# Designs tried in a protein design chat: VH-VL binders against Large ribosomal subunit protein uL30 (rpl30). Part 27

Target 1, 158 residues: Large ribosomal subunit protein uL30 (rpl30), of Saccharolobus islandicus (c3nh88)
Amino acid sequence: MVELLGIIRIRGWAKAPWYINETLEMLRLRYNFNTMMYPKTSQILGMLNKVSPYVTWGEIDPDTLKLLIIKRLETAKGDKVSDSYVKEVLKIENIDTMVKQLYEGKIYLHKLDQYFKLPIRLHPPKGGFKGSVKRPYKNKGEFGYRGDKINELMRRMM
Short names: E, the ipSAE of ESMFold2; O, the ipSAE of OpenDDE; V2, 0.75 times the mean of E and O plus 0.25 times the DockQ between their complexes.

## First folded at step 17 (VH-VL; framework fv_bermekimab)

Design b168 (from b150 with heavy chain W101L; at its last look DockQ between E and O 0.81; V2 from the best seeds 0.00; counts 0 for: pae E 2.7 > 2)
Fold by OpenDDE, look of step 17:
Structure b168 (fold): chain C 158 residues (1-158), chain A 119 residues (1-119), chain B 107 residues (1-107)
Amino acid sequence: as target 1 above (158 residues)
Amino acid sequence: QVQLVESGGGVVQPGRSLRLSCTASGFTFDDYAMHWVRQAPGKGLEWVAAIAYDGSNKYYAESVKGRFTISRDNSKNILFLQMDSLRLEDTAVYYCARDYLEGYYFDYWGQGTLVTFSS
Amino acid sequence: DIQMTQSPSSVSASVGDRVTITCRASQGISDWLAWYQQKPGKAPKLLIYAASDLQSGVPSRFSGSGSGSDFTLTISSLQPEDFATYYCQQANSWPLTFGGGTKVEHK
């Protein structure tokens, strides 16, 4: 099984050093409220720590991931993702199976940009942020690692 | 409660300069990007400029590029719009507006300040 | 630039009426669309964002729908305080742009 991270850019207007922007682009987080999913690796974690003031991340659960796919993921043509589309392009029976295979490490979302529009665009969270976007999550803020709490935030942004 | 209060509007001659101010209260000013939006008399809304929370990035409508400068003083909770080389078509009520978490929506507005021209 | 076209420019209605306003974008903007209400001599007020999300404090008689290029604002039962001008705004890309507005007035 693969541990999957959901990553959301939460600040996008402020200028950042070029090396920060480069990392953000590598993560496909070029704009505010872009979201991506990656396997939890030392390389990804290193990148996230580097750009932590601009992003928040945590372990995304299967239910949230499924919801994200259904509500916000778009096909290459800009349509909503359906079971039939998944079957057509990935030869996977349905979205549920797609989610399962993502956690099994059989497929990776970041490698599926041929079939889906990536990154996924989210909206500002309903009800706003609970803390300051200029402070770390662990210090009554919003950026950085937030563990499984990423799911609650992500759901408010769909 | 969130409050935005514009000032600095008035009657001006074409080609002259004017600086508008917007004083913010009721929220952490330097957490939010801010905008100026204007409305000519009897006309619709026109986005004018935007500025990041720290002032590091700015955006302008094509109609004001090179003439208007958006800025802010976070220590005083004030947003500014420096308007140079003013034209008759700049006649409008100018609103300052708060960006909703950099989502490109305007969740709070001031009551506006009017800029007009002398005949 | 993305042009936003609203229709109608004005509508005459009575209290209790169902009012529908349309906004069309010159290109696809997904659901990055907001609706504002403006009363005479007052600043605009955010009603809906993300095409269909109701801003806090806004009555449930207001609703937004649509995606891509076509959007609608609906007032299910017009109230006396709803006579105003309404604007759509795309939040998809710079520069941000508004529709021309729709004035809802007394019949």
Scores: ipSAE 0.878, ipTM 0.944, lowest interface PAE 0.7, mean pLDDT 96
Fold by ESMFold2, look of step 17:
Structure b168 (fold): chain C 158 residues (1-158), chain A 119 residues (1-119), chain B 107 residues (1-107)
Amino acid sequence: as target 1 above (158 residues)
Amino acid sequence: QVQLVESGGGVVQPGRSLRLSCTASGFTFDDYAMHWVRQAPGKGLEWVAAIAYDGSNKYYAESVKGRFTISRDNSKNILFLQMDSLRLEDTAVYYCARDYLEGYYFDYWGQGTLVTFSS
Amino acid sequence: DIQMTQSPSSVSASVGDRVTITCRASQGISDWLAWYQQKPGKAPKLLIYAASDLQSGVPSRFSGSGSGSDFTLTISSLQPEDFATYYCQQANSWPLTFGGGTKVEHK
């Protein structure tokens, strides 16, 4: 079982320094509220530390990931993802199985862009942010690591 | 309480320039992207320009690109629209609008300022 | 550019009527759509975003529906303050574009 990090860009149109922009592009976080999921690795954590003032992240739980797939993930052609689509293109019975295989490390969402439109674009959070996007989450702000609180934020952005 | 107040509209000659301003209060101005949206008399709404919360990125409608410049002074909470090479088709009420958290929805608007021509 | 087509262009209605306004996008825009209300001489006011989410302070008689290319704004029981022009706006891609408007006027 792997831990999956959900990463949301929360500081959008502003032009970051070139070295920050390179890392954001590698993460596929070009525009505000672009969202990606990656396995929790030292490489991903290193990239996140570098871009932390522009993103927030944490460990996604399976229920939130399932909702994200159903509500926000689209096929490459822009249609909603369904059990039949997953069965057709991934040879997997349904979305529940897709979620399970993502956590087993058998498939990686960021490598499936031939079948899915990536990155995922979220709506602005209902009720807005609770703190400033210019301050760290741990200091009454929004950016950086937020642990399991990433799930409640993502649910407000669907 | 969020307030946006436009100023700088008036009657100008075609080909001349005009600078619009929008003074913001009641919110943290440099947390928000801002837009200009215009409306010709008796017509619908047309998006004109957008600017990132720190002024670093800007977008323009094709009809105004190269002639209009959006800018902001975050120390004074002011949004600007510099309008050069004005044409008769630029006749409109110009609204300042706040972007809801860069979702491209306009949650607050000013009262507008009218730009018209004499010739 | 994504063109937004509203229909009808005008509707005559009485207080208490159910009013339905349609907005069609020239390309699929998922649920990236907003509705605005504008009264004469005033700025637009955001009613609905994300196709169906009500903005804070908007009465529950307003509702939005649709996804993809076809969207509907419904006023379940028209009130005197609801006589206005309504605009849809796509938030899917640049440039941001508005529908031509639908004027709701007293019969």
Scores: ipSAE 0.496, ipTM 0.834, lowest interface PAE 2.7, mean pLDDT 91
ESMFold2 (binder alone), look of step 17: mean pLDDT 94; pTM 0.958

Design b169 (from b150 with heavy chain Y59W; at its last fold request DockQ between E and O 0.91; V2 from the best seeds 0.82)
Fold by ESMFold2, look of step 17:
Parts: C-alpha cells; structure tokens; sequence
Structure b169 (fold): chain C 158 residues (1-158), chain A 119 residues (1-119), chain B 107 residues (1-107)
C-alpha cells in the first residue's frame, strides 16, 4: 500500500518568491485551494518543506479520497466523475477500484491529466480556518504538515 | 463585530481624481483579501477591484484598469481605491467588501459611499 | 468574461409563497456561484456560496442548487423580510461578475 499525501494551496493570492512559485507550479498548486495528491516520497516531502508557508498537507485516507473524487474531481470536460466514466477511460470496474489502485501504486492521479481536470480546486473551508493561514499548523496556524487532520480540512472544503 | 466604513465619496468633475477609504474593524484585517464593488443608481452590481491580504497582488475590472488603483495600509486597517481619470460611467455607490478566505465570495460589505460625476 | 443571466427580472409574490429564481452562466462554472440579497438602501448580504452552502445566520428557508451553468435560488416560504433584490455572482474566474438581479416584491 502507498501512502498518499493530499496537498492544498492555502495562500494563493499573495505573491510568492519566484523560486517558491517554481516549485508550486511543479506541484500544480498555482492558485489558491488548488489540491493535488502525490505518493509520499522524499522528493515530494522536500518540495513541500520548501513551499511550506503556502500549503498544508497530510496523509489522505481512502474514504476522503473517494469523496474527493466523487464531489470535486472533474473529467477533462468539467463533468462529475462517475463509475461509468472510470470504467470507460481507465478500464476498471468503478471508483472504489480506482481508489484501491491508487493506494496500490498501480496508477497515479497526477499522471492522468488526459482524463481528469487537474489540479482539483476546493472551496474555502466551511466554518473558516481555525488559525492564521500565515502561521504553521503546529504553532496555532494552518500551513504545513497536519497529518491525518488533512482529511477533516478537505471534507470541509468540498 | 465586523465593520467596514467607506468614506471619500462626493460630487466630482469628470476626468478628476478621487480617493476612497474603507476603515475595517472587528476582525484581523491582514488575514483577508478585500474588494471594491460598485452599483450605479438603480442598476446592478459590478465588481471593480481586488487586493491580496498583503497587498502584493491586485486585480481590476477591464472598465477601470489603468485608471483605478486598489491599495491597503495593514498597519491602520484601511483599504483604498484611487480613482483617476474619472468618467461619467463611474457614477455609483462604491462598496468595500471582505473576501471569504480567498474564495471569491463577499461575506461582509460596508454601507457604501456615493461617487457622482458632474460635468 | 462570464456573463450571468438571471430570470425573471422581477417576481410578485405573497408571504408564504415558494419563490424560485434562476441564474445561467455563459460558460461552465462548476459550483462556483454565490447568491446575495439586497434590500433598498442597504448593502448586499451573502446568502449562499458554493452554489448550495448557506452562509452562517441565513435562515434554512433559503436554498441553492445547480452546477455547471444553471443555478436556482429557492425561498421555500417567503417571509415579509425577504422582499428584496437577489443577485447571483460567479466565483469561477476573473473578472468576478454578477447577474442583473431579480426583484422579489409584494403581490
């Protein structure tokens, strides 16, 4: 099983330094609330630490990922993703199987641009942010690593 | 309690400049992006400009680009709209509006200040 | 630019009526849509964002629906304080644009 990091851009309107923007663009987090999922690797973690003041991330669980696919992921034309669409373009049974294969490392969402509109764009969280987006999650704020709390945040942003 | 109070409106000749202010209180001003939205008398709403929480990025409606400048002073909790090269079509009530966490929704509005252009 | 078309321009209704207002975007905007209420002489007030999410403090008789390009605001049982003009606004892309408004007035 592969651990998947869910990553949300949370400070998107302010200009970032060019070297930070370069990394954010490689992660496909150009605009606020752009959201991507990547396998947890040392290179992804290194990139996240570099851009930490502008993003929040954590390990996404399968139930949250499924909900994200159903509610926020769109086909390339902007339609909602369905079991029939996944069967048609990925040649797999349904969304549950898609989630399973993502966690098995058999497919990678970030490599499926031809079928899905990426990055995912989330809404601002229901109830707002609990801390300042200009401070780290670990210090009464919102940015940076939040572990499994990424799932609660994502659910409020769908 | 969140409060936005606009000032600086008035009657002005076309082609002259005017500076609107919006004083914010009851919230952490520099956590929020801000907007100006206008409404001509008896007409609908028109978005005018937006500014990031730190002032580093700004966006403008095409009708005002190059003529209006949005800015903010976060130490005094004031949003500004500098209106240069004013035209008759700029006559409107100008509202200061708070953006909901950079989501493009306006969750709090001031009561507005009227700008009337008289040739 | 995304044009937002509201219909009807006005509706006459009585207290207790179910009122529906529609908004159409000139291109797909997913669910990036807000609804505002404006009473005469007052600033607009946010009712609904993300097409269907009620803003805090907004009565549950207000609801929003739709996705893509067609959206609806519904007032399930009109109250005296609901006579106002309603605007939709797309939050999909710059420039942010509003519909022309729908005036809900006493029958």
Amino acid sequence: as target 1 above (158 residues)
Amino acid sequence: QVQLVESGGGVVQPGRSLRLSCTASGFTFDDYAMHWVRQAPGKGLEWVAAIAYDGSNKWYAESVKGRFTISRDNSKNILFLQMDSLRLEDTAVYYCARDYWEGYYFDYWGQGTLVTFSS
Amino acid sequence: DIQMTQSPSSVSASVGDRVTITCRASQGISDWLAWYQQKPGKAPKLLIYAASDLQSGVPSRFSGSGSGSDFTLTISSLQPEDFATYYCQQANSWPLTFGGGTKVEHK
Scores: ipSAE 0.688, ipTM 0.889, lowest interface PAE 1.6, mean pLDDT 93
Fold by OpenDDE, fold request of step 21:
Structure b169 (fold): chain C 158 residues (1-158), chain A 119 residues (1-119), chain B 107 residues (1-107)
Amino acid sequence: as target 1 above (158 residues)
Amino acid sequence: QVQLVESGGGVVQPGRSLRLSCTASGFTFDDYAMHWVRQAPGKGLEWVAAIAYDGSNKWYAESVKGRFTISRDNSKNILFLQMDSLRLEDTAVYYCARDYWEGYYFDYWGQGTLVTFSS
Amino acid sequence: DIQMTQSPSSVSASVGDRVTITCRASQGISDWLAWYQQKPGKAPKLLIYAASDLQSGVPSRFSGSGSGSDFTLTISSLQPEDFATYYCQQANSWPLTFGGGTKVEHK
């Protein structure tokens, strides 16, 4: 089984150093509220730690991932993702199976950009951010690692 | 209780300069990007300029680019709009507005300050 | 630039009426759209963001729908305090742009 991280850029309007921008670009997080999912690897974690003031991330659960796909992921043409579309382009029966295969490591979202518009764009969270976007999550802030709490945030941003 | 209060509007001559201010209170000012939006008399809304929370990045409408400068003093919770080379078409009520967490939505507005021109 | 076309420019209605205002974007903006209410001599007030999310404190009789290029603001049962001008605004990309506005007037 693969551990999956949901990553959201939460600071996007301010200028960032070039080396930060480079890493953000590699993660497909060029703009604010850009959202991606990646397997939890040392490389990804290293990148996230480098750009931590600009992003927040955590372990995304299957229910949230499914919801993300249904509500916010778009096809290459800009349409909502459907079971039929998934079957057509991925030869997977439905979105549920897609989610399952993502966690099984059979497919990777970041490699499916020919079928889906990536990164995903989320809205600012309903009710706003609870802490400062200039502070770490663990210090009454919003950026950095937040574990499974990423799911609650993502749901508010869909 | 978020509050935005504009000031600095008035009657000016074409070609002159004017500096508008917007004083913010009731929230952490430097957490938010800010905007200026204007409205000509009897007309609709027109976005004018935006500035990042730290002032490091700015955006302008084409109609004011090169003439207007948006800035902010986070230590004083003030947003500014320096308007140079003013034109008759700049006549409007100027609103400062808070951006909803960089979502491009204006969740709070000031009462506005009027800029007009002498005959 | 993204052009926002709002219709109608004005509508006459009575208290209790269902009022519908339409906004069309010149290109696809997904659900990056907001609706504002403005009363005479007052600043605009955010009603809806993300096309359908109701801003805190806004009555539930207001609702937004649509995605892509076509959007709708609906007032299910018009109240006396709802007579105002309404604007849509795209939040998709710079420069930010507004619709021309719709004035809801008393019949």
Scores: ipSAE 0.926, ipTM 0.959, lowest interface PAE 0.5, mean pLDDT 96
ESMFold2 (binder alone), look of step 17: mean pLDDT 94; pTM 0.956
OpenDDE, look of step 17: ipSAE 0.914; ipTM 0.955
ESMFold2, look of step 18: ipSAE 0.679; ipTM 0.887
ESMFold2 (binder alone), look of step 18: mean pLDDT 94; pTM 0.955
OpenDDE, look of step 18: ipSAE 0.915; ipTM 0.955
ESMFold2, fold request of step 21: ipSAE 0.659, 0.596, 0.583; ipTM 0.882, 0.868, 0.864
ESMFold2 (binder alone), fold request of step 21: mean pLDDT 94, 94, 94; pTM 0.954, 0.954, 0.955
OpenDDE, fold request of step 21: ipSAE 0.926, 0.926; ipTM 0.959, 0.959

Design b170 (from b150 with heavy chain A52S, light chain S30N; at its last look DockQ between E and O 0.70; V2 from the best seeds 0.00; counts 0 for: pae E 3.0 > 2)
Fold by ESMFold2, look of step 17:
Structure b170 (fold): chain C 158 residues (1-158), chain A 119 residues (1-119), chain B 107 residues (1-107)
Amino acid sequence: as target 1 above (158 residues)
Amino acid sequence: QVQLVESGGGVVQPGRSLRLSCTASGFTFDDYAMHWVRQAPGKGLEWVAAISYDGSNKYYAESVKGRFTISRDNSKNILFLQMDSLRLEDTAVYYCARDYWEGYYFDYWGQGTLVTFSS
Amino acid sequence: DIQMTQSPSSVSASVGDRVTITCRASQGINDWLAWYQQKPGKAPKLLIYAASDLQSGVPSRFSGSGSGSDFTLTISSLQPEDFATYYCQQANSWPLTFGGGTKVEHK
C-alpha cells in the first residue's frame, strides 16, 4: 500500500527562480489551485521542499480522494467522471476500485492524462485561508507540509 | 475593512489617453489578483483586464488589447489602468475589483470612476 | 469566448414573491459561476460563487443551483432591498464574461 500526497498550489504563478518554476511545471502546478496527487517518495518530497513557499501538501485519505474524483476530476473531454467511464477506460469496476488501486500502487493518477484532464482545478477555499499564504503552515500560515490537515482544506476547495 | 477607491476618470477626447488608479486598503494587496470591469451607462458589466498578485501575468478583453495596460504597484497598494487610443465605445464607469484568491470571482468592488467623451 | 445568456431580461415582482433567474452558458463551465447584485448608482456585490456557495453576509433567501451550462439564482421571498439588477459571470475561461443582466422591479 502506498501513501498519496495531495499537493495544492496556493500562490499563483509567480516570478520565481527558474529552478522553482521548472519544478512546479514538472509537478503540473502551473496555475493557482492546481492540484495533483503523487505517491510519497523521497523524490517527490525533495521537489516539494524546493517549492514549498508556493504549495501546501499532506497525505490525502481515501474518502477525500474519492470526493475529489467525483466533484473535481474531469474526463479528457471535460465531462464528469462516472463509474461507467472508469470501467470503460481503466477496465475496473468503479470509482471505489479506482481509489483502492491508486493506494495499492497499481495505477498512478499522474500517468492517466490521456483519460483525465490534469491537473485538477480547485475552487478557492470556503471561508478563505485561515493564515497567511506567505508563512509556513506550522508557523501560523498556510504553505508547506500540513499532514492530514490537507484533507479538510481540499474539502473546502471542492 | 476592505476598501477600493478609484480615481482618474473624467471627460476626454477620442484618441487621447487616461490613467485610472485604484487605491486598496484593509487587506494584504499583494495576495490578490485584481481586475478592471466597466459598465457603459444603462448597460451591463464587461470585464476589461486582470493582473496577477505579483504583476507577472496580465489578461485583456479583446476590445481593449493593444490600447489598455493594467499594472500595479504593490509597495503603494495601487492598481492602474493606462488607457491609450480611447474610443467612444470606452465610455463607461470603470470599477476595480478584487479577485477572490485567483478564483476569478469578484468579492470586493470600488465605487467606480466615470470616463466620458467630449464632442 | 463563452457567452452567458440571462433570462428573463426583467421581472416585475412584489415583496414576498419567489423570484427565479436563469443563466445559460454557451458551453460547459462545470460550476465556475458567480452571481452579483447591483443597485442603481452602486457597485455590484457578490452573492454566490462556485454556482451555489453563498458569500459571507448574504441573506439565506438567496440560493444558487446548476452545473454545466444551466444555472439558477433564486430569491425565496423577495424583500424591498432586493429590487436590483442581477448578473451572472463565468469564471471558467478567459475572457471572463457576464450575462446581460436581469432587472428585478417592483410591480
Scores: ipSAE 0.453, ipTM 0.828, lowest interface PAE 3.0, mean pLDDT 91
Fold by OpenDDE, look of step 17:
Structure b170 (fold): chain C 158 residues (1-158), chain A 119 residues (1-119), chain B 107 residues (1-107)
Amino acid sequence: as target 1 above (158 residues)
Amino acid sequence: QVQLVESGGGVVQPGRSLRLSCTASGFTFDDYAMHWVRQAPGKGLEWVAAISYDGSNKYYAESVKGRFTISRDNSKNILFLQMDSLRLEDTAVYYCARDYWEGYYFDYWGQGTLVTFSS
Amino acid sequence: DIQMTQSPSSVSASVGDRVTITCRASQGINDWLAWYQQKPGKAPKLLIYAASDLQSGVPSRFSGSGSGSDFTLTISSLQPEDFATYYCQQANSWPLTFGGGTKVEHK
């Protein structure tokens, strides 16, 4: 089984150093509220720590991931993702199976840009952010690692 | 409560300059991007300019680019709009507006300040 | 630039009426659309964002729908305080642009 991280860019308008922007682009988080999913690896964590002030991330659960796919992920043509589309392009029976295979490490979302528009674009959270976007999550802020609380945030941003 | 109060509007001559101010209170000013939006008399709304929370990035409508400058003083919770080379078509009520967490929505507005021209 | 076209430009209605305002974008903007209410001599007020999300404090008689290029603001039962001008605004890309407005007035 693979641990999957949901990552959200939460500061996008302010200018950032070029080396930060380069890393953000590598993560496909070029704009505010861009969202991506990656396997939890040392390389990804290193990148996230580097760009920590501009992003927040945590372990995304299967239910949230499914909702994200259904509500916000778009096909290459800009349509909503359906079971039939997943079957057509990935030869996977449905979205549920797609989610399962993502956690099994059989497929990776970041490698499926041929079939889906990536990154996923979210809205600002309903009810707003609870803390300052200039502070770490662990210090009553919003950026950085927030563990499984990423799911609640993502759901408010869909 | 969130409050935005514009000032600095008035009657000016074409080609002159004017500086508008917007004083913010009731929220953490430097957490939010801010905007100026204007409305000509009897007309609709027109976005004018935007500035990031730290002032490092700015955006302008084509109609004001090169003439208007948006800025802010986070230590004083004030948003500014420096308007140079003013034209008759700049006649409008100018609103400052808070961006909803950089989502491109304006969740709070000031009462506006009127800029007009003398004959 | 993305042009936003509202229709109608004005509508006459009575208290209790169902009012529907349409906004069309010149290109696809997904659900990056907001609705504002403006009363004479007052600043605009945010009603709906993300096409259908109701801003806090806004009565439930207001609703937004649509995605892509066509959007609708609906007032299910018009109240006396709802007579105003309404604007749509795309939040998809720079420059941000508004519709021309729809004035809801007394019949």
Scores: ipSAE 0.916, ipTM 0.956, lowest interface PAE 0.5, mean pLDDT 96
ESMFold2 (binder alone), look of step 17: mean pLDDT 94; pTM 0.956

## First folded at step 18 (VH-VL; framework fv_bermekimab)

Design b171 (from b169 with heavy chain Y104E; at its last look DockQ between E and O 0.92; V2 from the best seeds 0.00; counts 0 for: pae O 2.2 > 2)
Fold by ESMFold2, look of step 18:
Structure b171 (fold): chain C 158 residues (1-158), chain A 119 residues (1-119), chain B 107 residues (1-107)
Amino acid sequence: as target 1 above (158 residues)
Amino acid sequence: QVQLVESGGGVVQPGRSLRLSCTASGFTFDDYAMHWVRQAPGKGLEWVAAIAYDGSNKWYAESVKGRFTISRDNSKNILFLQMDSLRLEDTAVYYCARDYWEGEYFDYWGQGTLVTFSS
Amino acid sequence: DIQMTQSPSSVSASVGDRVTITCRASQGISDWLAWYQQKPGKAPKLLIYAASDLQSGVPSRFSGSGSGSDFTLTISSLQPEDFATYYCQQANSWPLTFGGGTKVEHK
């Protein structure tokens, strides 16, 4: 199974240096709470480390990814994604199968922007952030790597 | 408790300037974007301006662009609105509002400060 | 700019009534919508954000629904303290815009 990183931009209104903004734009994280999923690769991890003060990330699980597809992912026209849409455009049975193929590495969400509106935009988290967005997650803050805790945060932002 | 207290409103002549202040307490002020929202007497609400948590970016409604300046002093927990070239249509109660985590919802508001014009 | 149209402009109601207020956006805003309550001489108070999420401390008789361009605020059983003006506000795109308001007043 492929590990997928869920990545959320959590500092969007303050100016970032231009070289940081270039990397954020390559990740499709131009605005606050833009969210993308990428396979865990050394290239993606390198990009995340460069932009770490502006994002949080971790390994997204299949249940959270399914919820994200159902609740927040939109078709290219802006409609909600359904099993019938997935069957039509991806030639697979349903959203469950889409999730399975993403984790098998057979399809990549970031390469499906002709069918889906990307990036995904999340709401601010229900209950708010627990720490400062200006500190690392591991030091009573929010930014950077949070491991599997990305899943509970992402669910509060749907 | 989150508190926002506006001050600096009053009666002014058209074409003059006025500076509004909003003192914040009960939360980490420099974690939050802030807004000014106004309400003309007997009318609805109009968004006026926004500022990033560190003051590095600012946004304005078209009706006030070039005349108003939003700013903040994070060391003193104060939000400002400098209003230049005031017009009669700027008559309103001006509210300081906290942005809910850059989500563009206003989760806390001050009591407002009234700006009016002398005849 | 996204225009927000509220209806009705006013509602005459009694304590205990179910009150429904509608807000329509001029284009799709997904669920990027808030509802505010404003009593005379007071600042607005956030009731609901993200179309349906109840703000902390708001009574459960308030609920929001809708997605896309059509949204509803419902007060299931009106209380004396609920006589006020209600505004919707879109958070989809700049400039942020409000509806014209709906005044809920005592019959």
Scores: ipSAE 0.664, ipTM 0.883, lowest interface PAE 1.7, mean pLDDT 93
Fold by OpenDDE, look of step 18:
Structure b171 (fold): chain C 158 residues (1-158), chain A 119 residues (1-119), chain B 107 residues (1-107)
Amino acid sequence: as target 1 above (158 residues)
Amino acid sequence: QVQLVESGGGVVQPGRSLRLSCTASGFTFDDYAMHWVRQAPGKGLEWVAAIAYDGSNKWYAESVKGRFTISRDNSKNILFLQMDSLRLEDTAVYYCARDYWEGEYFDYWGQGTLVTFSS
Amino acid sequence: DIQMTQSPSSVSASVGDRVTITCRASQGISDWLAWYQQKPGKAPKLLIYAASDLQSGVPSRFSGSGSGSDFTLTISSLQPEDFATYYCQQANSWPLTFGGGTKVEHK
């Protein structure tokens, strides 16, 4: 099983230094409320620590990932993702199977940009952010690592 | 409670300059991007400009680019709109508006300040 | 720029009526669409964002629907305080743009 991280850009109104923007671009998090999923690797974690003030991340669970795919992920043509589409382009039976394979490490979302529009664009969280986007999550803020709490935030942003 | 209060409007001659201010209270001002939106008499709404929470980035409508400058003083909780080379078509009520969670919506508005022209 | 076209420009209705206002974008904007209410001499008020999310404090008789290019604001049962002008606004891309407005008048 692969640990998957959900990452959300939360400070889109700030001008980041070029070297930060470069990393954000590499993560496909160029704009505010962009979200991506990546396997939890030392490389990804290193990048996230570098751009920590501009993003928040945590372990995304299968239910949230499925919802994300259904509600916010778009096909290359801009349509909603369906079971039939997944079957067509990935030769996977349905979205549930797609989610399963993501956690099995058989496929990676960030490598499927030919079939899906990436990154995924989210809406402002319903009810707003609970803390300041300029402060770390651990200090009554929003940026940085938040563990499984990423799921609650992401759901509010779908 | 969130409050936005515009000031600085008035009667001006074409080609002149005017500076609008918007004083914010009831929220952490430097956590939010801010906008100016205007409305000509009897007409619809037109977005004018936006500024990042720390002033690091600015956006302008094409109709005002090069003439208007948006800025802010976070130490005083004030948003500004410097309007240079004013034109008759700039006649409008100018609203300052708070950006809704950096989502490019406007959840709070001021009462507006009127800019008109004299011949 | 993305052009937003509202229809109708005005509508006469009575209290209790179902009122429907449409907004069409010149190109696809996904669900990046807001609705505002403006009463005479007052600033606009945010009603709906993200096409269908109701702003806090807004009565449930207001609802938004649509995605892509066609959007609808619905007032299920018009109340006296609902007579106003309504605007749609796209938040898909810069510059932000508004619809021309729809005035809901008393019949």
Scores: ipSAE 0.314, ipTM 0.801, lowest interface PAE 2.2, mean pLDDT 93
ESMFold2 (binder alone), look of step 18: mean pLDDT 94; pTM 0.956

